# VHH binders against q84jc2: the designs that were tried, part 294

Target 1, 232 residues: q84jc2
Amino acid sequence: MSKMRNLVEEKFLEFYESWVIQLELYLHQLLIAHNNNTMSETELRHLISKLTTHHKAYYTAKWAAIREDVLAFFGSVWLNPLENACSWLTGWKPSMVFRMVDRLRKSRVVLVEAQVKKLEELRVKTKFDEQKIEREMERYQVAMADRKMVELARLGCHVGGESVMVVEAAVRGLSMGLEKMVKAADCVRLKTLKGILDILTPPQCVEFLAAAATFQVQLRRWGNRRHYVTHS
Below, E stands for the ipSAE of ESMFold2; O stands for the ipSAE of OpenDDE; V2 stands for 0.75 times the mean of E and O plus 0.25 times the DockQ between their complexes.

## First folded at step 16 (VHH)

Design xg2 (framework vhh_6qgx_2; at its last look DockQ between E and O 0.68; V2 from the best seeds 0.00; counts 0 for: pae E 16.6 > 2)
Fold by ESMFold2, look of step 16:
Structure xg2 (fold): chain B 232 residues (1-232), chain A 126 residues (1-126)
Amino acid sequence: as target 1 above (232 residues)
Amino acid sequence: QVQLVESGGGLVQAGGSLRLSCAASGRTFSIYAMAWFRRAPGKEREFVAAISGSGEYTFYTDSVKGRFTISRDHAKNTVSLQMNSLRPEDTAVYYCAAPEAFSWYDLPSESGYDYWGQGTRVTVSA
């Protein structure tokens, strides 16, 4: 069981390092597109599609990996301490992405009234879905604490094979519940991202994606320098 | 400019009902979430309920869930809080609130709301 966890961690570390390098390359392309007033709508849509595909590839790989070992994604070895500290259920908090949308609105980009209305509804829906996940996670954490107390009381009576089997069953139950919660959170992340990109125009999408990629890259850079993490 | 005016506060007996209303003016009201907060004597202002711009989504603090209902009327440009099965601990000044725009990130936090009414007093007697 522990060697499966080590294999999953090493394989995803290799994937994630490659994935981040490609994200940085896409960020460069986004910044060029942002500064180039003559790019066609077709060119912008192609770049947006590349970013969307790149994010979907991340979740495809993640979901395959969590089937094998979801616990590897809590305190991940491929993230620096700052990145891990900012995680909400193994990823970015869905409602936080609207901070980037707010920055766009306060900048050069102008959103028409129809876009503002749709974005507000999406923000509320995202927060609603997020709160449902938080309530379910809280119930699971309470149930897990209660189960641990029962198992500790039982272990106080016996030491040996039965105690190991009870602990193993509790770990399997935790993993199954956590996998479901992580996938639910990821679905909210994907729905929120797609919803924003569907509402924004292609130039606005490029600016949004550039802001998001910049934040993620800066979070990794800041965390590496601050904690002397040299994984890149 | 946004102005929020609450009404409907007063004295009621425990177990009674009261309906608060918040009239909004000065912008496109229907695209923004609206919330109710309350301040009991000696306490910080606390979240009570919120409703999305479309009215499709509602949120409640646990102590009022099942007893209070938030709703909005787009034709009258108002948000209402129907308070049933009132208890003495519901005694407070009730405020309606609205965010300015996308600066809103946390429905339960008062820091996410930019516009506030003057409040309406609700007193629930045993």
Scores: ipSAE 0.000, ipTM 0.196, lowest interface PAE 16.6, mean pLDDT 76
Fold by OpenDDE, look of step 16:
Structure xg2 (fold): chain B 232 residues (1-232), chain A 126 residues (1-126)
Amino acid sequence: as target 1 above (232 residues)
Amino acid sequence: QVQLVESGGGLVQAGGSLRLSCAASGRTFSIYAMAWFRRAPGKEREFVAAISGSGEYTFYTDSVKGRFTISRDHAKNTVSLQMNSLRPEDTAVYYCAAPEAFSWYDLPSESGYDYWGQGTRVTVSA
């Protein structure tokens, strides 16, 4: 019983597979830069810029896709079950990245007091923003049993052109709300990432980005091995 | 030597108020979030409230929202918990908590904190 994929799912699957391959290439570059320490600050900044651009490209594609079908991202057929299980509102949980920052602290990377102060404040702010979105999501979920959903449930039992139109309108209304919340979550992700990169030095940014990319790539590999999923 | 010392606990009637204070010594915690936890008789320790280093952000467990207010004084290196409209269910030993350094742990998690006070007992009578 394989799930039927729609056009949005298929297109984004192809995009994401290519995007992950490119991420792995960047990860390799990040690791070289970090381990060999042969790159100048200018070169490091350039590498960081490539990574940030790559991440921006993901969200550009995502936002285009969610305009067409936001519900596709609540199933995310391009992800394995492990990746899906680790998802928060269709992506990584923003507060999770501070684990990667903590790794920096435990490594040879020395964070000055000013950096620690800013990072700690950013951590708390990020959590605050997450909770705001979660509360809004909860409110939305509770409100789902509204007039539109009741009508959807009623009309779902009928086969007719007019009924189908009403059902589709109701689903569109729900989707618009979901899209708003997903975008809000993505904004928190992007702000968190930017905040961290603004606080860290170029070498620290490289190490942070390497850690984050490593985690993402490994999570995918672990999930694929565990569930015997292969993607072209 | 780092030390957290709670004060302000006592016996109070339902609907009453108390103000708890935690004084930190040995180091400053001004850049880190600090928190209050509590342990009721026969129950596990639970998160009550947390406040960011700057004081701009505050977090509360649902059961105390609207009744409790956490604040901090950087000059005195203290964190306080104003408890209003107290209920018998608020009866517990209240603990102040602070981290050693930057932590990725969630604010409501005990794992996010390294230093703990001895606690101050709050008893709310019906």
Scores: ipSAE 0.227, ipTM 0.674, lowest interface PAE 1.9, mean pLDDT 87
ESMFold2 (binder alone), look of step 16: mean pLDDT 81; pTM 0.840

Design xg3 (framework vhh_6qgx_2; at its last look DockQ between E and O 0.02; V2 from the best seeds 0.00; counts 0 for: pae E 15.5 > 2, grease 24.4 > 24.2, SAP .704 > .668, placed apart)
Fold by OpenDDE, look of step 16:
Structure xg3 (fold): chain B 232 residues (1-232), chain A 126 residues (1-126)
Amino acid sequence: as target 1 above (232 residues)
Amino acid sequence: QVQLVESGGGLVQAGGSLRLSCAASGRTFKVYAMAWFRRAPGKEREFVAAISGSGEYTFYTDSVKGRFTISRDHAKNTVSLQMNSLRPEDTAVYYCAAPEAFSWYDLPSESGYDYWGQGTRVTVSA
């Protein structure tokens, strides 16, 4: 199990490093698009599509990895401590992105009343969904003291072949629950992102995505500098 | 000038009911969430309930779930709090709150709201 975990961590680390590099490239394009305002709507939509596809690719990879070892994502060795500290259920907290939306409001971007209304509804919905997941997580944590975990604890005192199998089975059961919650959280993330992008105009989407990507990249950079981590 | 004015507070026996109302004036808040907070004697102000712009989504602090219901009337630009099965611990000054505009702040956070009413006192006797 440790070997599998290590393999999952190594593989995902490699993936994530490449993914972040690509994100930075897209960020550059977003910034150019935003600052020059020379791109057509079609071009902007294309750029937005690239970014959304990029994010979907991340979750595709993540979900494949968590099937193998969801616990790897509760340590996330590919992230620096700052990134990990800002993590909610192995990723960004969905409601956090509305800070980026708020930035739009304070910038040159004018949101019409209809957009504001929809964004507000989405914000509330997102928060509601987060709370549901948090409640489920709490329930899960309380339930961890169930028979299986007790058995696991007992078996942990005895090293033997049969005992190891039982322990592994118990851990798998636990992991399945965690996987479910992580996927639920990721779904909220994706729905939130989609919801925002559906409400915003293409230029607004570009600005929003630029802000989000900037924050992500900056958080990584700050964390790396602070902890002397050599991650790209 | 934006103003929030609460009403409906009073003295009620435990197990009783009250309906609080908040009237917003000066501008419309129909697109934004609105909330109720309360401050009990000797305690800090705490979140009670919030409702989305459309009214589709509602949030409650755990202690009032199942007992309190927040609602809003867009035509009247009001938000209401139906309080049932009141308890002595519900005794507090209740405040209506609304944001200036769309905010990324959490609905349960005071910082998410810019406008506040003067408050209405609710006293629940044992």
Scores: ipSAE 0.017, ipTM 0.299, lowest interface PAE 7.8, mean pLDDT 84
Fold by ESMFold2, look of step 16:
Structure xg3 (fold): chain B 232 residues (1-232), chain A 126 residues (1-126)
Amino acid sequence: as target 1 above (232 residues)
Amino acid sequence: QVQLVESGGGLVQAGGSLRLSCAASGRTFKVYAMAWFRRAPGKEREFVAAISGSGEYTFYTDSVKGRFTISRDHAKNTVSLQMNSLRPEDTAVYYCAAPEAFSWYDLPSESGYDYWGQGTRVTVSA
């Protein structure tokens, strides 16, 4: 890292490192459950609940942190550059999760017709919500860029605190808008996750959660080995 | 909505160099990872190289590592493939590809990419 860190970034870095370690522990449990045909539905639902609670804890911590410094979540110090590059509005792209479901359907998960129909409906809704957020963000970014451009031009003409106050007001406006957009995106993520878990059976939920946790853990590992990765 | 256009292909002598470019348009709030694939006559399309959205991570198939360099220019929204020390076996149609969302699980697989260019032909003469 070359970026100076503030207290929000330091606190969230420590939280996130611990959170990922716990995610890895839950991944082990998910893999055991996948391979253990003797687990009851109650036991599977308990494990699924642990995972959903763990994800909810992430967003609880995140929303507290973005209230203090939303910009920390754009280019985060607790993520490697590859993880940051794969982010859509500070997190995983909601529609990408359906690619993961599709891959599981190809190789190891059989869905009944009713589930397929419900998943397609959710996919369409999720994509629509993503596009709506993207359109709003584009308009907001243009408005903020125009305002920031004007404020920075005036700073170039001014020597004193009046120019600094105008720049600070523009930065506050950007931060408030970004916080709103990030929370909107997180709501789509949570609704999509909940929707998928409601449609899938408990064994299928275990497969899905294992795939999602595996992806997140391996993206982190791959990004931390940034100069050595080769394939086929 | 998303369009990828390759350029820079052509005929080159063995040992020579060639630079391919891929221009992308229609992207909004995300910075995509991007990849190059190639298809030699009679062969399946194969992964060549990929670059992360930030440009800080690059990935290469073993047969091109050390000879090819992938890079990107965010201002122009382009990705380039510098191909040095070219060999006749590098003869292929080269395709630029991008995923809707990055998925390293499928990095070398065509199924991991949602958008494709039309391709640019590279011929390396003996």
Scores: ipSAE 0.000, ipTM 0.204, lowest interface PAE 15.5, mean pLDDT 77
ESMFold2 (binder alone), look of step 16: mean pLDDT 81; pTM 0.842

Design xg4 (framework vhh_6qgx_2; at its last look DockQ between E and O 0.02; V2 from the best seeds 0.00; counts 0 for: pae E 10.6 > 2, placed apart)
Fold by OpenDDE, look of step 16:
Structure xg4 (fold): chain B 232 residues (1-232), chain A 126 residues (1-126)
Amino acid sequence: as target 1 above (232 residues)
Amino acid sequence: QVQLVESGGGLVQAGGSLRLSCAASGRTFSVYAMAWFRRAPGKEREFVAAISGSGEYTFYTDSVKGRFTISRDHAKNTVSLQMNSLRPEDTAVYYCAAPEAFSWYDLPEESGYDYWGQGTRVTVSA
């Protein structure tokens, strides 16, 4: 299990480093698009599509990895401590992105009443969904004192081949619950992102995505500087 | 000049019901969430319930779930809180709250709201 975990961590680390590099490239394009205002709507939509595809690729990779070892994502060795500290159920907290939308409102971007209404609905929905997941997580944590976990704890005191197999089975059972919650959280993330992008105009989407990407990249950079890690 | 005015508070026995109402004036709040907060004696103000602009989504603190229902009337620009199965611990001054515009803060956070009513007192006797 340790070997598998290490392999998952190494593989995902490599993936994530490449993914972040690509994100930075897209960020550059977003900034150019936003600052020059020379791109057509079609071009903007294309750029937005690239970004959304990029994000989907991340979750595709993540979900493949968590099938192997979801626990790897509760340590996330590919992230620095600052990034990890800001993590909610192995990723960004969905309701956080509305801070980015708030930035839009405070900038040159004018949101019409219809957009504001939809964003408000989405915000409330997102918060509700977050809470549902949190409640489920709490329930899960409380249920950890079930027979399976007790057995795991008991067997942990004995080192043997058969005992190891039982322990591994118990851990797998535990992990399945975690995987379900992580996927649920990711679904809320994706739905929230999609919802925002559906409400915003293409220029607004570009600005929003630029802000989000900037925050992500800067958070990584700040964390790396503080902790002397060499992640790209 | 935005104003929120609460009404409907009073004395009620445990197990009883009250319906609070909040009337908003000065502007239309139909597109924004509205909320109820309460402050019990000797305690800090706490979130009770919120409702989205359209009314499609409602949010409650755990202690009132299943007992309280928040609703809104867009035509009247009001928000209501139906309180059933009241308990002594529900005794508090209840406040209506609304944002200036879209609130970027969590619904349970006081800082997410810009306008507050004067409050209406609810007393639940044992």
Scores: ipSAE 0.016, ipTM 0.262, lowest interface PAE 7.3, mean pLDDT 85
Fold by ESMFold2, look of step 16:
Structure xg4 (fold): chain B 232 residues (1-232), chain A 126 residues (1-126)
Amino acid sequence: as target 1 above (232 residues)
Amino acid sequence: QVQLVESGGGLVQAGGSLRLSCAASGRTFSVYAMAWFRRAPGKEREFVAAISGSGEYTFYTDSVKGRFTISRDHAKNTVSLQMNSLRPEDTAVYYCAAPEAFSWYDLPEESGYDYWGQGTRVTVSA
């Protein structure tokens, strides 16, 4: 079934499909590095840098796109419905990454006390930043309800001059506010990722990045392949 | 403050049905996934079912597939668990839970959920 897409959505869909394919290729490299001890620390750091650069490239492209149409990132056409359902302000919730670290600690990764202390400090900071954003997002959720009413009113009435200008200004104001919120959330995501990678050793970083990439790839695969089995 | 309150528990004979309800208050819950967990006597809390924020995706532990149905009503801000063909093994305290962000990776894990209700008791007699 075909959907109508605007130009921003079409361009980002093309970008995202390529970006995910490359992420899958990096995942294979991460799994090789994770499962054997033949790579030097220099090689591990190079792989970690590739992943970091790949994630930053995603946000660079995203920030360019949200300047043109931030609403495209709320219920994105390039994500399946399960991926969209897992979104927190257009992406992965930053504090969830600490659950991945916790799971790794239970299975294979041994952290020293200094790392644990630094991770806990980062977790607290990340949670504080999230809560600030969530409070602001709740205000925008109320504004989105009002925006829906405005959009319906525009469809249901013949527009005359000044009323159109006021509505258009309100929509632009909401869009600018949402853009700021999305970028703030993305900055927390990037700061949290960098913070974790700075605390972990190179082998631990590889395990963490592999877990994160696995989560994203499997969420996409599961949402696509099992849609008919688990969808109500 | 997010608050979750379960209701609908009780005593029922094997083969019978019950409908549990979870009322949510505080934050807007239209964007949150919701789940049901249960704790049988002497056991750890285990995952039962989950529903996405939109209501379009549902997930079930294997032992309840085909017997339990999770659903949500956005207007009433409630999530329900329709439990059919109940068995004595379903006897437990049932909890509703919500994560700050839905994660299929952590779906069956208690640690993936940040908000919990107080529970409602379900007893299924042989």
Scores: ipSAE 0.005, ipTM 0.353, lowest interface PAE 10.6, mean pLDDT 79
ESMFold2 (binder alone), look of step 16: mean pLDDT 82; pTM 0.850

Design xg5 (framework vhh_6qgx_2; at its last look DockQ between E and O 0.01; V2 from the best seeds 0.00; counts 0 for: pae E 17.5 > 2, placed apart)
Fold by ESMFold2, look of step 16:
Order: C-alpha cells, then structure tokens, then sequence
Structure xg5 (fold): chain B 232 residues (1-232), chain A 126 residues (1-126)
C-alpha cells in the first residue's frame, strides 16, 4: 500500500506541480531569448527578474512548509526517485552550479578576466559555506539514524505522560535543527545564485538560467523515463 | 557513441507529404532536445524544427511553420518530422541532431548540437 500523504505533503505537491509547469514556460522564454539576438538589455533583465522571482516564490512556499514538517523535504512525494537521490539537504548542491558555469565557458560563454576572478572567489566562498553546513549536519546524522523517535511523534503517540514529553522534546529539537540546516543550505543556494547573476552580463545570465532550468526539467524527465523503462 | 539514423526521405510532388523519422540510441536522446536541420544544394545547413526534452515545446523556422510538425516517442527513442504541403524549396538533405546530456543548448544554432545523423534526402518536384 502507498504511504498516506499528510496535509503538508498534499498541499506542497499541488504547489510544486504548478511551479514546475510555470518553470517550463519560463524555460521556453529563456530559449527564445537565447536564440533571438535582437532582444534588448531591458527585455533580458525583465526575463531574468521573472526567473529570480519564480525561484524566490519556491523558497517562500518551502520555508512555510518546513515550519510544519521539515521531514517531508527529505524524500519528497512531489519528486521522482532520481530527483530525490540528487538532493543535498533538500535541494541542489550549491558548489555543483559552478560545474554548469564551467561547461558554459567551454562551449559558448566568453568571460572576461574580471568575471573569472569574481567567479573563482564566489566558488571558494560557496564551498566554504557548504562544508560548514556539512559539518553541522553531521551532528544531526545520529538523530536521523534513529527515525523511530520522529515517527512515534508523527503517529501522535501518548504512551505515557513523561515518555510522551521526552519524545516530543526530542522530536522538536531534531525538527528545529533540521529546519535550521535546511534554511542555511537554502540561503547558500540563494546567495550563490545571486552572486552568479551579479557577475554575469544579462545575455550570460539568460544562458545560465536556461541551463539551470533545462537541467531541472531534464532531471525530472530522465528520472520519470528511467522508472518507466526499467519496469516495462 | 550516440547514434542518430534518419529515414523516410524520398521524391514527392509539390503539395505532398512525407514523414521523416530519426532513430536514436544512447542517454542523450532520451532526455534532451532534438532538432531537424536541412541543407539544400549549395547552401549552408539551416535549422528547421526542434522539440524540447519533455516534448511540450516545439520550435520552427518561419518557412515551415504551420506545414511541419515535430514530435517524439520516448518509448521508441524516435523523433519524427511530419512534412505537409511540401514546396520545391523544401528540397534538401535533412539531418537530425541532439545536444550532449546536461549541456546548455542553442536550439537554432548548429553549434548547440553535438550529435548528427548522416541525413536523408527529400526532393520535391514542381
């Protein structure tokens, strides 16, 4: 039998499906902008702003949802297994985005020396922040290995007054720690994204955003197709 | 290592129809955008149509819009180009193309595609 979805999972599934559809529509606009060399800088900046706003809307919804149930974002029902397997603390790993920038440099994006220097500085800072979060997460990994404590709290267990209070306190502590770590990781993601977009010119930003959206759409498509092919 | 093989070309009178097919093998085809290009004798290869990895978005050069339809079949790993209301100026060798997995792509530019088929000839008689 399939696992019952709680209210947080049901609500976020509905949100995420709509959000991805809109992302695919923005990808279409990015591809047109990439292939149409007559778009003005103002038009490009407007499109970049739409993408940035769309990503901020995702985090607004996510942060509201993790206050209610952060564990729903570890193995999410709205993602396929490949998407879940590629997650680092409930999202894309910040340092991996620089591999995308590197690929663009090798294929079609020409960067001047000043941009390259700034990108390298950002890469180092991002890696440092990422490693700091990983060290902090290790302190919570022991609690994650004992998921029975969290599951008992989710079942609404009232085994005994004192035992229930101890379990509730431990679950609350774990959830608050995980929420803190997820928000910290998301802040690194947002700072890294903003940093890259500030360094790149508007046409380069369109290429980067299109590559990022393409990767996300393709990861979803590939993961769904792989499951389909494997079971057929 | 990715292999693309076109088929379905031939001779047809103006106003007729042909359906081109591109069979693909390898990881790149199953996930990413696919495109058709064509080269008329003595001309540069030009973009004809493209389809997104999801299949939801299609793109066409102006001269074929409304007459050609690109589609894909993920189960068969094929991309097809239905060509209706053919004109003599559609005479060309048609190529299918694909970008490498996870790469940025430039749908109308040849430089955005890493894998190419050998082509299939289409001749439209007046």
Amino acid sequence: as target 1 above (232 residues)
Amino acid sequence: QVQLVESGGGLVQAGGSLRLSCAASGRTFSVYAMAWFRRAPGKEREFVAAISGSGEFTFYTDSVKGRFTISRDHAKNTVSLQMNSLRPEDTAVYYCAAPEAFSWYDLPSESGYDYWGQGTRVTVSA
Scores: ipSAE 0.000, ipTM 0.111, lowest interface PAE 17.5, mean pLDDT 76
Fold by OpenDDE, look of step 16:
Structure xg5 (fold): chain B 232 residues (1-232), chain A 126 residues (1-126)
Amino acid sequence: as target 1 above (232 residues)
Amino acid sequence: QVQLVESGGGLVQAGGSLRLSCAASGRTFSVYAMAWFRRAPGKEREFVAAISGSGEFTFYTDSVKGRFTISRDHAKNTVSLQMNSLRPEDTAVYYCAAPEAFSWYDLPSESGYDYWGQGTRVTVSA
């Protein structure tokens, strides 16, 4: 049985497919820049700017969509099961990107001590922020079993105008809480990304972004091979 | 070779205080986070506290929040754990831990650390 998709899901699916295609194109450019090492610093910065703008566009679209239906992002239909399994609060886990930083150190990239220090601080800060959000999420999940949710469940068995209004109000309340948490998580993602890019040199940024994009694209490919998903 | 040596453990009454210290030898760890873990009798080793390289960020397990304070001295290459309002359940062998280098591992995870001290015993009597 195919999952019924709502309008928000359909629109965002279309957006995301296009967004991923563009990401792959940028990845190609990043790899060329990294492997040839012929681009000027100005050119590298321009490429980095394109990528950062691309990521910002994603979150702009996401935040617009979650205002309409945040629940659509909990079980994102535009992602395969593997991608969904790797999701933390509707996206990548911020602390995960430091694996890519680790990769830089294992490559030809030489990080100076000052950079290492700053990256370490950023890692710790990122983890701290993640934990705060996780605690809030846990609190929220526990609170789901409150009187209001019990009433929601009870009223869900009835069809009527007044009952419907109460249910809708309850769902809105829940959605608002989820939206807040998702936005908080996204802020941590964006701050983490910015933080890393501020610490790294342009060539290092290119390598980092290439690694991150590669991971994202490969994750999608791996997941699709394992689970054939038709989105169109 | 890097070595971590804990000190400051002992017997203390409930409500009392102890200050643990860990001295790192072989190299400086000023860039990397350091942590304290503990193993109570019959229990697995658990995370207690961690501090970032600069000391700007500190992390604590919930049970010690407000009572324990982790700090570090870069000049002496040491990390300390001030333990106040000690409870019998704080009884454990306390271990100092440090990573080899920059790590993406979670600070509360043992896997995030490469070097371990031999531990110092803390006993809190009722």
Scores: ipSAE 0.021, ipTM 0.301, lowest interface PAE 6.5, mean pLDDT 85
ESMFold2 (binder alone), look of step 16: mean pLDDT 80; pTM 0.834

Design xg6 (framework vhh_6qgx_2; at its last look DockQ between E and O 0.87; V2 from the best seeds 0.00; counts 0 for: pae E 5.5 > 2)
Fold by ESMFold2, look of step 16:
Structure xg6 (fold): chain B 232 residues (1-232), chain A 126 residues (1-126)
Amino acid sequence: as target 1 above (232 residues)
Amino acid sequence: QVQLVESGGGLVQAGGSLRLSCAASGRTFKVYAMAWFRRAPGKEREFVAAISGSGEYTFYTDSVKGRFTISRDHAKNTVSLQMNSLRPEDTAVYYCAAPEAFSWYDLESESGYDYWGQGTRVTVSA
């Protein structure tokens, strides 16, 4: 059976396209700042703040979309139940950002011992928070695997009756739980981003943000949208 | 030269307790996570527990949660594993592990660690 495009997904894709275009403009500014030794610390901090605000705007829009229909964002769950692996809720694991920090450190960014200590603790804290989310997700693991049956029951509400009310309540409970988990994961992502930016010096922050933006722009150019999957 | 030396292994009956210790020499690891792994007879080495540089965050494989406690003592440059309610399936050689430098590899993977001790044998009899 052909799958109709989800309206929530469609609206978010429109937002995301605009968001990435603006990110490309910020990337250009980051690259100029990286190559310009005469930019003041105030100018660098202002640019870093713009990038931080831009990332917060992404999550604000995502949370609005998830509130409307979180179930529409779980690709492949409709066709393939989760076995035992913890699916990372509509995004990269928060700790994956540290692979990018490590690549920068190995290539050109010189970190002093105090920064290394703080970054190691932040990485471990991020991993700890990830594990808490994974454990909380166990409550919804079976429900996510059975999402196909829940959605069919929701569509079958037209038959009416007493079972409709019980199914509707179960679907609302699942949706609320999944929304909570996605927001928790996003909060870890934001806290980790802020933590990295607090530890790095402003020039190092510019290098980090440029690398992150480059990666995100490249994903767009390859047509790979991190949050959306089309099924057949 | 960096060395990790495990101690505290031995033979215990099921339900018993052991405390493993890992003494690090040649440098201090105050800024880095350290871990315990184990190798059961005929199996690959598996993650048991890890502790952050500060000691504030701890990680455990599911089968040992609630029974094992990892801790560290910065003054002695040691990491300890308190093993309670031991089971026959806990029988293994236990290895202490530490990274060479700052590393962003998975804390629960062997690839996250560069230094390994010789191991201490733990045998849990039925």
Scores: ipSAE 0.138, ipTM 0.603, lowest interface PAE 5.5, mean pLDDT 77
Fold by OpenDDE, look of step 16:
Structure xg6 (fold): chain B 232 residues (1-232), chain A 126 residues (1-126)
Amino acid sequence: as target 1 above (232 residues)
Amino acid sequence: QVQLVESGGGLVQAGGSLRLSCAASGRTFKVYAMAWFRRAPGKEREFVAAISGSGEYTFYTDSVKGRFTISRDHAKNTVSLQMNSLRPEDTAVYYCAAPEAFSWYDLESESGYDYWGQGTRVTVSA
């Protein structure tokens, strides 16, 4: 059965489908760049810039959509069940990208000691930031059973003019809190990504971004094979 | 080649304090996080505390928060655990742990660490 979707869900679904297609194209370019070893530093930096711009575009669109309906992202209809299961606060878990960095370390890429040190510190910091957000989320979830939620539960059975206003106010309050947390999580994601890219050389960045994009694309493909996702 | 040696364990009364120390030999571990684990009688080994390479970030299991403090000395290549307000439940063999190299490992997981000390026994009497 098709789930009823609101306007925010529909628009973001369309956006995300297009965004993923573009990501796949960039992935192809990244892989070519990685395998040829003939591209200049300038060319590599340009490619990296394209990818970073692409990621920024995603968050720009996401944050615009979240302002309208943050709840849409807690049941993302544009993702398959596997992608959703792997989501942490409506996106990828920041600390998991260090698996991609670890892949670099185990590949032909040689990280100097200074890079390793910085990456290690960044990993730990990222974990720290994640935990901070998780604690805040837990606190928020505990607070969900507050007066507003009680009122929402009570009034949900009797929808009238005044009741509707009270319910809407309660939902807005909850949504604002969620929006704040989601944005905080996204900031950690962006900071983590930037931090990694600032530590790595251009060739290393290309390999890292290729690994990350590959994982994202494959995760989607794997999920789609197991669970058909209808896109309209 | 690489060895971790814990010290500072002993018998202490409830409410007392101990300071554990771990000395690393063979190479420096300053670039990587280090941790303390403990194993109580009849229980599995559990995470206690971890500290980042720089020492800027520290992590603790909930039961020791506010009572234990992990620190490190880069010059001496040591990690310490200051344990205050000790409780009988803190009775355990305490182990120092360090990773071989950078990885995506979880700081709170045993699998994240490659080197382990022999442990130092802490007994807290009621």
Scores: ipSAE 0.313, ipTM 0.714, lowest interface PAE 1.6, mean pLDDT 87
ESMFold2 (binder alone), look of step 16: mean pLDDT 83; pTM 0.858

